# VHH binders against EKC/KEOPS complex subunit cgi121 (cgi121), part 135

Target 1, 174 residues: EKC/KEOPS complex subunit cgi121 (cgi121), of Schizosaccharomyces pombe (q9p7j3)
Amino acid sequence: MILPLFPETQVHVFVYENVSNCAAIHEQLISQNPIYDYAFLDAATILYKKQVYSAIIRALEDRRDEQMKTKTIHSEVILSLSPKTEISSAFRQFSMTKKSKNIVVVKIDSKLTEEEEFERLDKLVEGNRVEFSDEELQKLIDFKVLKKNYKLDPSTLENPLASILSSIALRGYS
Below, E stands for the ipSAE of ESMFold2; O stands for the ipSAE of OpenDDE; V2 stands for 0.75 times the mean of E and O plus 0.25 times the DockQ between their complexes.

## First folded at step 15 (VHH)

Design ql8 (from qk3 with A33N; framework vhh_6qgx_2; at its last look DockQ between E and O 0.94; V2 from the best seeds 0.78)
Fold by OpenDDE, look of step 15:
Structure ql8 (fold): chain B 174 residues (1-174), chain A 123 residues (1-123)
Amino acid sequence: as target 1 above (174 residues)
Amino acid sequence: QVQLVESGGGLVQAGGSLRLSCAASGFTFSDYNMAWFRRAPGKEREFVAAITYTGSSTFYTDSVKGRFTISRDHAKNTVSLQMNSLRPEDTAVYYCAVTYAWDYHTPRAYDYWGQGTRVTVSA
């Protein structure tokens, strides 16, 4: 897909459920294997498509403005999901862990079509691809984790999207 | 409370060896990547070496490759830096650091730091 604000940057997002090899994937990530150049997110922490897109956009803006806090655009996406400024904390909050079962995978600067990228990624992920939609994400979310990550309370739970997006947008400004 | 306590620093002659150790506590050691940084007089803190939480991969700055070896002991919750063929330019305060992320060369990626141990290499 192409984001209107970044027409020169191709982005792909994939959702996998019942992933059996997250530990193996995580090992490759920490080893900085270039084949695994994606942002691997724990689906338990993602409720909305717009949440993911907002993080992607912020990461791209940071890159555009030469204000990235992390080394890679994918790490910046992970950081951008967090209301916290600490990189390690953001990774703990939102990145796929060795114990994850469902994941959201983001590719920035793809040179491939969505299908081609899927074929590459499918060799790395042992799980079932599902649609990237609010409906499917809602099935995978852990609301306890979500509430904790964004400090949601009864007042903000009426419109959690607004609260989440505000947290992402205002990170570092509070 | 997270604690990182470095030890093993000292004065050595050029060509000599030292083994630094960092004792970690207050967190699940096996879940975190560990690294060594150093700060020489008048210079900024720089990355030296990192080791993944499984110990399966290590990373080094170019100037220490072949001379330094980072390792970790999960049973003791320690990370070590074996420094061989030391040079005067290795003189610095060496810091142990911990991160959940894998931006190993980025100081900001590390949430916790030790107080450091001084290494002095004489000509």
Scores: ipSAE 0.872, ipTM 0.925, lowest interface PAE 0.5, mean pLDDT 95
Fold by ESMFold2, look of step 15:
Structure ql8 (fold): chain B 174 residues (1-174), chain A 123 residues (1-123)
Amino acid sequence: as target 1 above (174 residues)
Amino acid sequence: QVQLVESGGGLVQAGGSLRLSCAASGFTFSDYNMAWFRRAPGKEREFVAAITYTGSSTFYTDSVKGRFTISRDHAKNTVSLQMNSLRPEDTAVYYCAVTYAWDYHTPRAYDYWGQGTRVTVSA
């Protein structure tokens, strides 16, 4: 996929459920294995497609403006999901962990078609691919985690999209 | 309360060895990647070495590769830095730090820092 504001940047997003090897993937991530250069997110923290796209856009804007806080664009996506600027906390809250069961995987700057990138990724992930859609994401979310991560007010919890997107877009600004 | 306490610094002759230790308490030690940073006078804090929370991977800045070894002991909740073949340019205050992230070179990625231990390497 091509984002309108970033026409030269190809992005792919995949969703896997029932992943059996998150611990092995996590070990590769912390070891900085370049084959695993994706953003691996815990699907328990992701409710909307727009949540993911807003984090991607924020990360790309920060890269364009030379304001990235992390080493890679994929690390920056993880940070960009957070309403706060603390890098370690963002990774703890949004990244796939060794205990995760369902994941969202983002590739930015892909030189491959979606099908080619999927073929590569599918060799790494032992799980069932599902559609990247609000319908599938809503089956995988943990609302207790979502509420905690974004400090959602009970009055907005039933439709928290605007609050979440504002948190991502306005992070770090008064 | 989270605490990181460095020890083992001191004055050492060039070519000598020194072992730094960082004692950790107040958090789940086995969940965190750990690193050593150093700051020489007039310089910014720079990355020295990191070790993953499993202990399976280690990372070093180029100037210390082959001379320094980072290790961790989960039973004692400690991280160590064995520093061999020391040079005057290794003179600095050495800091222990911990993160859940894997951007090891980035000081802003670290949750907690020790107060540092001074290493002075005489010519």
Scores: ipSAE 0.585, ipTM 0.832, lowest interface PAE 1.9, mean pLDDT 90
ESMFold2 (binder alone), look of step 15: mean pLDDT 84; pTM 0.855

Design yi1 (from yh2 with T106S; framework vhh_7yz9_2; at its last look DockQ between E and O 0.86; V2 from the best seeds 0.67)
Fold by OpenDDE, look of step 15:
Structure yi1 (fold): chain B 174 residues (1-174), chain A 120 residues (1-120)
Amino acid sequence: as target 1 above (174 residues)
Amino acid sequence: QWQLVESGGGLVQAGGSLRLSCTASGFTFSRYAMGWYRQTAGNEREWVALITTGGSTSYADSVKGRFTISRDNAKNTVYLQMNSLKPEDTAVYYCTARGWDKYYPSEDYWGQGTPVTVSS
């Protein structure tokens, strides 16, 4: 996938359900294994495609402007999902954990086709790939976690997308 | 103060073997993943191998099947056994410890490097 504002950057997003080896993946991430150069998100925290894209765009903008707050573009994506400025908080809120069952995987700067990237990633993730869509994400979301992460209340829950995007956009300004 | 000291580099003929060592100090060795990188003049540092705290190993495609990374936590040492060496393996080899803050990646730590020269 190519983003309009970043035509030189190819992005792939994958969704996995019933992942059995999240603990093993987590160990590799802690080890900063180059083979695991992705953003691994807990699907329980993701409700919309646009939420993910918004975070990706924010991260790419940060990189473009040399304003990244984290070490890697993928870690910046994780940070960008959070309304909080603290990196540790963002990771706790949105990053895949050892206990995760469903995950969203983001690849930035891919040199491969979506299918080729999938083949590569499929060797790392032991789970079932599902479509990256609002419909599938809605099946995996934990609304309690979502409400907590973005401090959603009855009024904002009427249009949660707008609230989430605003939180992402206004990070550091609230 | 974190320190990594590489050793074992030298001149070897193609098809030969070398064993590199990296001794760590100043941090709890067993809590960090260790890796090897290599670099030639004018080029970027290339990842070679990694071993996790749990002992899981990974390799670059260029060295897979020829190189073996291992660690001895009791000696605070990581090793790189290099077999079937090729001239293309000629480089300065660097040991690295992967930094990690409480919940996110941090800066890496590097040794001074040990040179490996493989002659034809």
Scores: ipSAE 0.601, ipTM 0.852, lowest interface PAE 0.8, mean pLDDT 94
Fold by ESMFold2, look of step 15:
Structure yi1 (fold): chain B 174 residues (1-174), chain A 120 residues (1-120)
Amino acid sequence: as target 1 above (174 residues)
Amino acid sequence: QWQLVESGGGLVQAGGSLRLSCTASGFTFSRYAMGWYRQTAGNEREWVALITTGGSTSYADSVKGRFTISRDNAKNTVYLQMNSLKPEDTAVYYCTARGWDKYYPSEDYWGQGTPVTVSS
């Protein structure tokens, strides 16, 4: 996948359901094992494809403008999902944990095709790959978590997309 | 004041072996995953090997089967056993402790490096 504003940056996004080894993956993330250099997100926090792409775009814009706050572009994606600027809060709210069941996995700056990247990732994740689509994401979301992470009220919960995307785009304007 | 000190580098013939050591002080060694990277002139550092706090090991494809990482928490030391060395393994080798701030990656510790030269 090529984003129009970043034509030389290849991005892949994968979704896995029923992942049995999130604790093992988390140990490797704590160790910063380069084989696991992806953004691992808890799918319970992701409702839309556009939510993920908006966070990727925000992270890439911050890298371009030399305004990244975190160590890697993948950690910056996790920060960019959050309406807040605090790194700890963003990771607590959006990152995969040892207890996660379903995950969204992002690779930025890939030198591989989608299928080649999948072959590498599939060796690491014990779960079932599903399509990265709004239809599949809607099956995996926890709306209580979504409401809490983005402070959605009843009127925005019916159509939360614009509120979520605004939170991502406007983070840091205060 | 933390410190990582590498040793064991030098000149070796192709096909030979070296054992690198890295001794840590000034931080709780057993709480850190440890790794080895290497760098040739004009290039970015390249990952070589990693060992987690639990002892799980991982290797770059270019060294898998030839290099072995290990740790001794009682001696605050991480090792890299390098066998079947090739001229392409010539580099400065750096020891690192991988930083983690409860929820997210933080600043790493790095040694000053130990040169390894593998001659034909």
Scores: ipSAE 0.624, ipTM 0.859, lowest interface PAE 1.5, mean pLDDT 91
ESMFold2 (binder alone), look of step 15: mean pLDDT 81; pTM 0.819

Design yi10 (from yh2 with Y103W T106S; framework vhh_7yz9_2; at its last look DockQ between E and O 0.87; V2 from the best seeds 0.70)
Fold by OpenDDE, look of step 15:
Structure yi10 (fold): chain B 174 residues (1-174), chain A 120 residues (1-120)
Amino acid sequence: as target 1 above (174 residues)
Amino acid sequence: QWQLVESGGGLVQAGGSLRLSCTASGFTFSRYAMGWYRQTAGNEREWVALITTGGSTSYADSVKGRFTISRDNAKNTVYLQMNSLKPEDTAVYYCTARGWDKWYPSEDYWGQGTPVTVSS
């Protein structure tokens, strides 16, 4: 997948449900294993494709402008999902945990086709791949978590996408 | 103060074996993943192997089947057993400890390196 304004950067996004080895994956992540060079997100926190895209774009903009706040582009994606500026908060809010069952996996700067990347990632994730779509994400979301992460209320829930995107865009300005 | 000290490097003929050691001090060794990298002059540092706190191991494709990473937490030491060495394995080998803050990745710590030369 190629994003507008970043034509030189190939991005892949995968969704897995019923993942049995999140604890093992987490161990590799905290070990900073180069093989696990992805952003692993808890699917329970993701409602829209555009939410993920917005975070990716923000991270890429930060990198372009040499303003990344985190160590890696993938960690910056995680940070970019959060309305909070604290890195630790972002990770707690959106990053895959040992207890996660469903995950969204983001690869930035891929040199592989989607199929090739999938083959590589499939060796790491023990779960079922599903389509990266709003429909599938809606099946995996925890609305309590979503509401908490973005402080959604009855008024903002009328258009949750707009509220989420605004929160992402305005991080650090509120 | 975090310290990593590599040893075991030297000259070896192709097909030979070496065992590198890295001794850590200044931090709780058992709580960190340990790894080996290698670097030649003018090139970027290349990942070689990693061992997690749980003992899970990973290797670069170029060394799979030939190299083995292990750790002894009682001795605060990580090892790299290198078998079937090739001239292409010639490099300075560096030990690393993967730092981690409470919730996110932190800086890496490195040793001074130990040189490995594999002659044809």
Scores: ipSAE 0.698, ipTM 0.885, lowest interface PAE 0.7, mean pLDDT 94
Fold by ESMFold2, look of step 15:
Structure yi10 (fold): chain B 174 residues (1-174), chain A 120 residues (1-120)
Amino acid sequence: as target 1 above (174 residues)
Amino acid sequence: QWQLVESGGGLVQAGGSLRLSCTASGFTFSRYAMGWYRQTAGNEREWVALITTGGSTSYADSVKGRFTISRDNAKNTVYLQMNSLKPEDTAVYYCTARGWDKWYPSEDYWGQGTPVTVSS
């Protein structure tokens, strides 16, 4: 897809369930292998499509404005999911780990169609691709993790979208 | 202070071979994935090869089957064996240690570069 404010930037998002090789992928990520240049997110932390798109938009805005804090646009997406500014907290809370089971994978600046990018990614991930949709994400979320990551209380937990999106959009303003 | 020192570059005819070496000091070499990049004038650095701490190797499509990356942790050295060289391989070759701060990518270490020229 192309976001309206970033017309030269193609973005793809994939969701995999029951991934058996997160430890192998993690080794490649800590090596910064360019073949694995994606944002790999733990799906247990993602409830909405809009959550992911808001983080992508924030990362792209920070790149445009020369305000990026991290080495790559994909690492910036991971930071942008966090309500806090600290890089290590964001990765600890949102990034795929070697113990993850379900993942959301983001590619920014793709030169490929969605299906061409999928063909590349499918060689790397041993798991079952599912639709990137709120319905599928809701099956994979861990609500205890979501509550902790965004400091949700009972007043927001029934419909937390606005609180989550505000946290992403307003990080760094105080 | 850390240091990465490349050697083994030079002038070679097409079809020939070179072996690049990069020797590390001032950091724990075995804890870093090591890579090779190359750069031609006016262009961004292009990835060539990577070897993980566990010894897994990866290559850019343009060099697969011709180049081999390896490491010797006892000598703190990473190598790039370059066979069947083509004029298109002409570049300055840089070694790098890929930085990681427990949870996230951190600053890399880079060598000074060693020039390779492949003549027709």
Scores: ipSAE 0.600, ipTM 0.852, lowest interface PAE 1.6, mean pLDDT 91
ESMFold2 (binder alone), look of step 15: mean pLDDT 81; pTM 0.815

Design yi11 (from yh3 with T106S E107D; framework vhh_7yz9_2; at its last look DockQ between E and O 0.01; V2 from the best seeds 0.00; counts 0 for: pae O 12.2 > 2, placed apart)
Fold by ESMFold2, look of step 15:
Structure yi11 (fold): chain B 174 residues (1-174), chain A 120 residues (1-120)
Amino acid sequence: as target 1 above (174 residues)
Amino acid sequence: QWQLVESGGGLVQAGGSLRLSCTASGFTFSRYAMGWYRQTAGNEREWVALITYGGSTSYADSVKGRFTISRDNAKNTVYLQMNSLKPEDTAVYYCTARGWDKYYPSDDYWGQGTPVTVSS
């Protein structure tokens, strides 16, 4: 996929369920292994495709404007999901952990087709790929975690999308 | 107070071998992943190899099968055995310790580099 505002940047997003090797992946991530240069997100924190795309766009905008706060574009995606500017909080809330069971994986600046990138990623992740869709994400979400991460009022909003997207868009402007 | 010191570089004929060493001090070596990068003039550093704190190894496609990374935690040293060298392997080789700030990747430690020249 190519985002209209970033025509030179190819992005791929994958979703895996029932991942059995998150602890092994985590060891490679803390080692900064370039083979694992993806954003690995806990799917329990992701309800919408637009949530992920908004974080990707925000990270790319910050890179373009030389405003990145983290080491890589992939770590910047993780920060960009958070309504707050604190890097540690964003990673605690949104990144894959050793105990994660379902994940969303983002590759930015890919030189590969979606199928080629999937073939590489499938060698790294022991789990079942599912479609990146709101329907599949809804099956994997933990609503208690989502409400906590974005401080949602369950009595006020029937659909939390606008609140989540505004949190992503407005971080750093107030 | 931390330090990474590379050694073992030099001039070698194509097809030959070199063994690079990198000795660490000023941090707990056994808890860090260690890696090698290389750089030619005017280009960005290129990843070569990595060994995790748990001993798992990974290699760039361009060196897989020819280079071997290893570590000796008792000596605080990481090694790169480079076999079947090609002129394209000519570069300054840098040792790195991969940083982690509790939750996310942080600043790395870098050595000053050791030059390797492979003649044809």
Scores: ipSAE 0.526, ipTM 0.828, lowest interface PAE 1.8, mean pLDDT 89
Fold by OpenDDE, look of step 15:
Structure yi11 (fold): chain B 174 residues (1-174), chain A 120 residues (1-120)
Amino acid sequence: as target 1 above (174 residues)
Amino acid sequence: QWQLVESGGGLVQAGGSLRLSCTASGFTFSRYAMGWYRQTAGNEREWVALITYGGSTSYADSVKGRFTISRDNAKNTVYLQMNSLKPEDTAVYYCTARGWDKYYPSDDYWGQGTPVTVSS
């Protein structure tokens, strides 16, 4: 897909459930295997498509403005999901772990079609691809984790999306 | 060129079992997810099961617990073991390559299908 604000950058987002090899993927990420050049997110922490898009946009803006805080655009996406400025916190909050079962995978600067990218990713991820939609994400979310990550309270839970987006947008400004 | 050939369909009584096979040729079988779909006259083709490159499987809710998809890369074949068949499982079953989930809009390559009839 193409984001309106970044027409030169192709982005793909995939959602996988029942992933059996998150531990293996995690090891490859730690070793910085270039074949795993994606942002691997724990789906338990993602509730909305717009949450992911907002993080992607924030990361792209940071790159555009030469203000990235992390080493790679994909790590910047992970950071951008967090209301906190600490990179380590962001990764603990949102990144896929060895124990993850459901994941959201983001590819920035893809040169491939969505299908072609899937063919590549399918070699890496042993899981079931599901639709990238709010409906599917809602099935995978851990609300306890979500509430913790964004410090949601009864008042903000009336409109979680607004609160999440505000947290993402205002990171580093409070 | 890509070719898929389904087999194993037939008539079976409710509660019975069938095992469908789909043999692929013309492409690197092991690199692609394989899926089974089914279609009845006048209806859209319905996704039934998928097995990924990595061997992970997924199923439509209507067949979960009854159907099992598997693959043998050495034989370029994908299988669908169908147990506890119901009359509503009656359809022509198709296999497809390059399918990735139930949301895949359309696959380019299909077999001719194998008919499955479940009598009550």
Scores: ipSAE 0.005, ipTM 0.220, lowest interface PAE 12.2, mean pLDDT 89
ESMFold2 (binder alone), look of step 15: mean pLDDT 80; pTM 0.808

Design yi12 (from yh3 with K102Q; framework vhh_7yz9_2; at its last look DockQ between E and O 0.82; V2 from the best seeds 0.00; counts 0 for: pae O 4.6 > 2, SAP .682 > .668)
Fold by ESMFold2, look of step 15:
Structure yi12 (fold): chain B 174 residues (1-174), chain A 120 residues (1-120)
Amino acid sequence: as target 1 above (174 residues)
Amino acid sequence: QWQLVESGGGLVQAGGSLRLSCTASGFTFSRYAMGWYRQTAGNEREWVALITYGGSTSYADSVKGRFTISRDNAKNTVYLQMNSLKPEDTAVYYCTARGWDQYYPTEDYWGQGTPVTVSS
């Protein structure tokens, strides 16, 4: 996939359910292993495709403007999901952990087709790929976690998209 | 104060072998993933190999099957055994320890580098 604002940047997003090896993947991520250079997100924190796209766009804008706060574009996506500017909070809240069961995986600057990238990723992840769609994401979300991460009140949990996208767009304007 | 001290670099003929060592001090070695990068003039550092704190190893495609990374936590040392060397392996080799705060990567530790020259 190519985003219109970043026509030379190929992006792929994958969703896996029932992942059995998140602890092993986590060991590789904290080791900064280049083979695992993806953003691994806990699917319990992701309700919408637009949530992920908005974080990707924000990370790419910050890279373009030389305002990235983290070491890689993929770690910047994790920061960009957060309404706050503090890096450790963003990772704690959105990154895959050893205890995660379902994940969303983002690859930015891919030189591969979606299926070629999937073949590489599938060697790393022991789980079942599902469609990156709002329908599948809704099956994997934890609404208690979503409410906490974005400070949603109970009345907005039925359709929280605008609140979530505003939080991503307004990060740093507090 | 932390240190990473590489040794074992030098001049070797193509087809030969060399063993690089990197000894760490001033931090808890067993908690860190260790890696090797290499750099030629005018280029960014290129990843070569990584060994996690748990002992899992990974290699760049260009060295897979020829290089072996290992660690000895009792000696605070990471090794890179380099076999079947090619002139294209000529570079300055850097040892690194991958930094991590509880939830996110922090500043890495880097050695000063050890030059390796592979003559044809």
Scores: ipSAE 0.542, ipTM 0.834, lowest interface PAE 1.9, mean pLDDT 89
Fold by OpenDDE, look of step 15:
Structure yi12 (fold): chain B 174 residues (1-174), chain A 120 residues (1-120)
Amino acid sequence: as target 1 above (174 residues)
Amino acid sequence: QWQLVESGGGLVQAGGSLRLSCTASGFTFSRYAMGWYRQTAGNEREWVALITYGGSTSYADSVKGRFTISRDNAKNTVYLQMNSLKPEDTAVYYCTARGWDQYYPTEDYWGQGTPVTVSS
């Protein structure tokens, strides 16, 4: 897909459930294997498509403005999901872990079609692809984790999306 | 102090074989992924192969099926077996240890490199 504010940047987002090899993927990420040039997110921490898009946009804005805090655009996406400024905290909060079962995978600056990118990624992920939608994400979310990550309370839980987007947008400004 | 020392480079004819070695010191070798890169004058360093701390391997498409990366943790050494060498494989080969800290990547460590020349 193409984002309106970044027409030259193609982005793909994939959702996998029942992934059996997250530990292996994690090992490759730690090893900085170039083949695994994606942002691997724990689906348990993602509730909305707009949450992911907001993080992507924030990361792209950071890159545009030469204000990236991390080494790669994909790591910046992970950081951008967090209300915290600490990189390590962001990764602990939102990044795929060895124990993850469901993941959201983001590709920035893709030169491939969605289908081609899927074929490439499908060789790396042993799981079932599901639709990238709020409905499917809602099935995979851990609300305890979500509440913890964004410090949601009864008042903000009335409109979690607004609170999440505000947290992403205002990171580093509070 | 982290150190990586490459060896095994040299002149070889096309179709021939070489085995590169990289000996590490100054860090816990078995906890880090190791890799090989190569570089020619005026060009960027190119990824060749990687072996994780768990022993999983991956290769660039250009060397897949010809090169094999392996490691011996008891000797703190990573190897690159290069078979069916081609003139386009001519380069300085560098050993790298991948850095990781606090759940995000850090800078890599590099050796001085060993030259490989493949004649036609």
Scores: ipSAE 0.027, ipTM 0.363, lowest interface PAE 4.6, mean pLDDT 90
ESMFold2 (binder alone), look of step 15: mean pLDDT 82; pTM 0.825

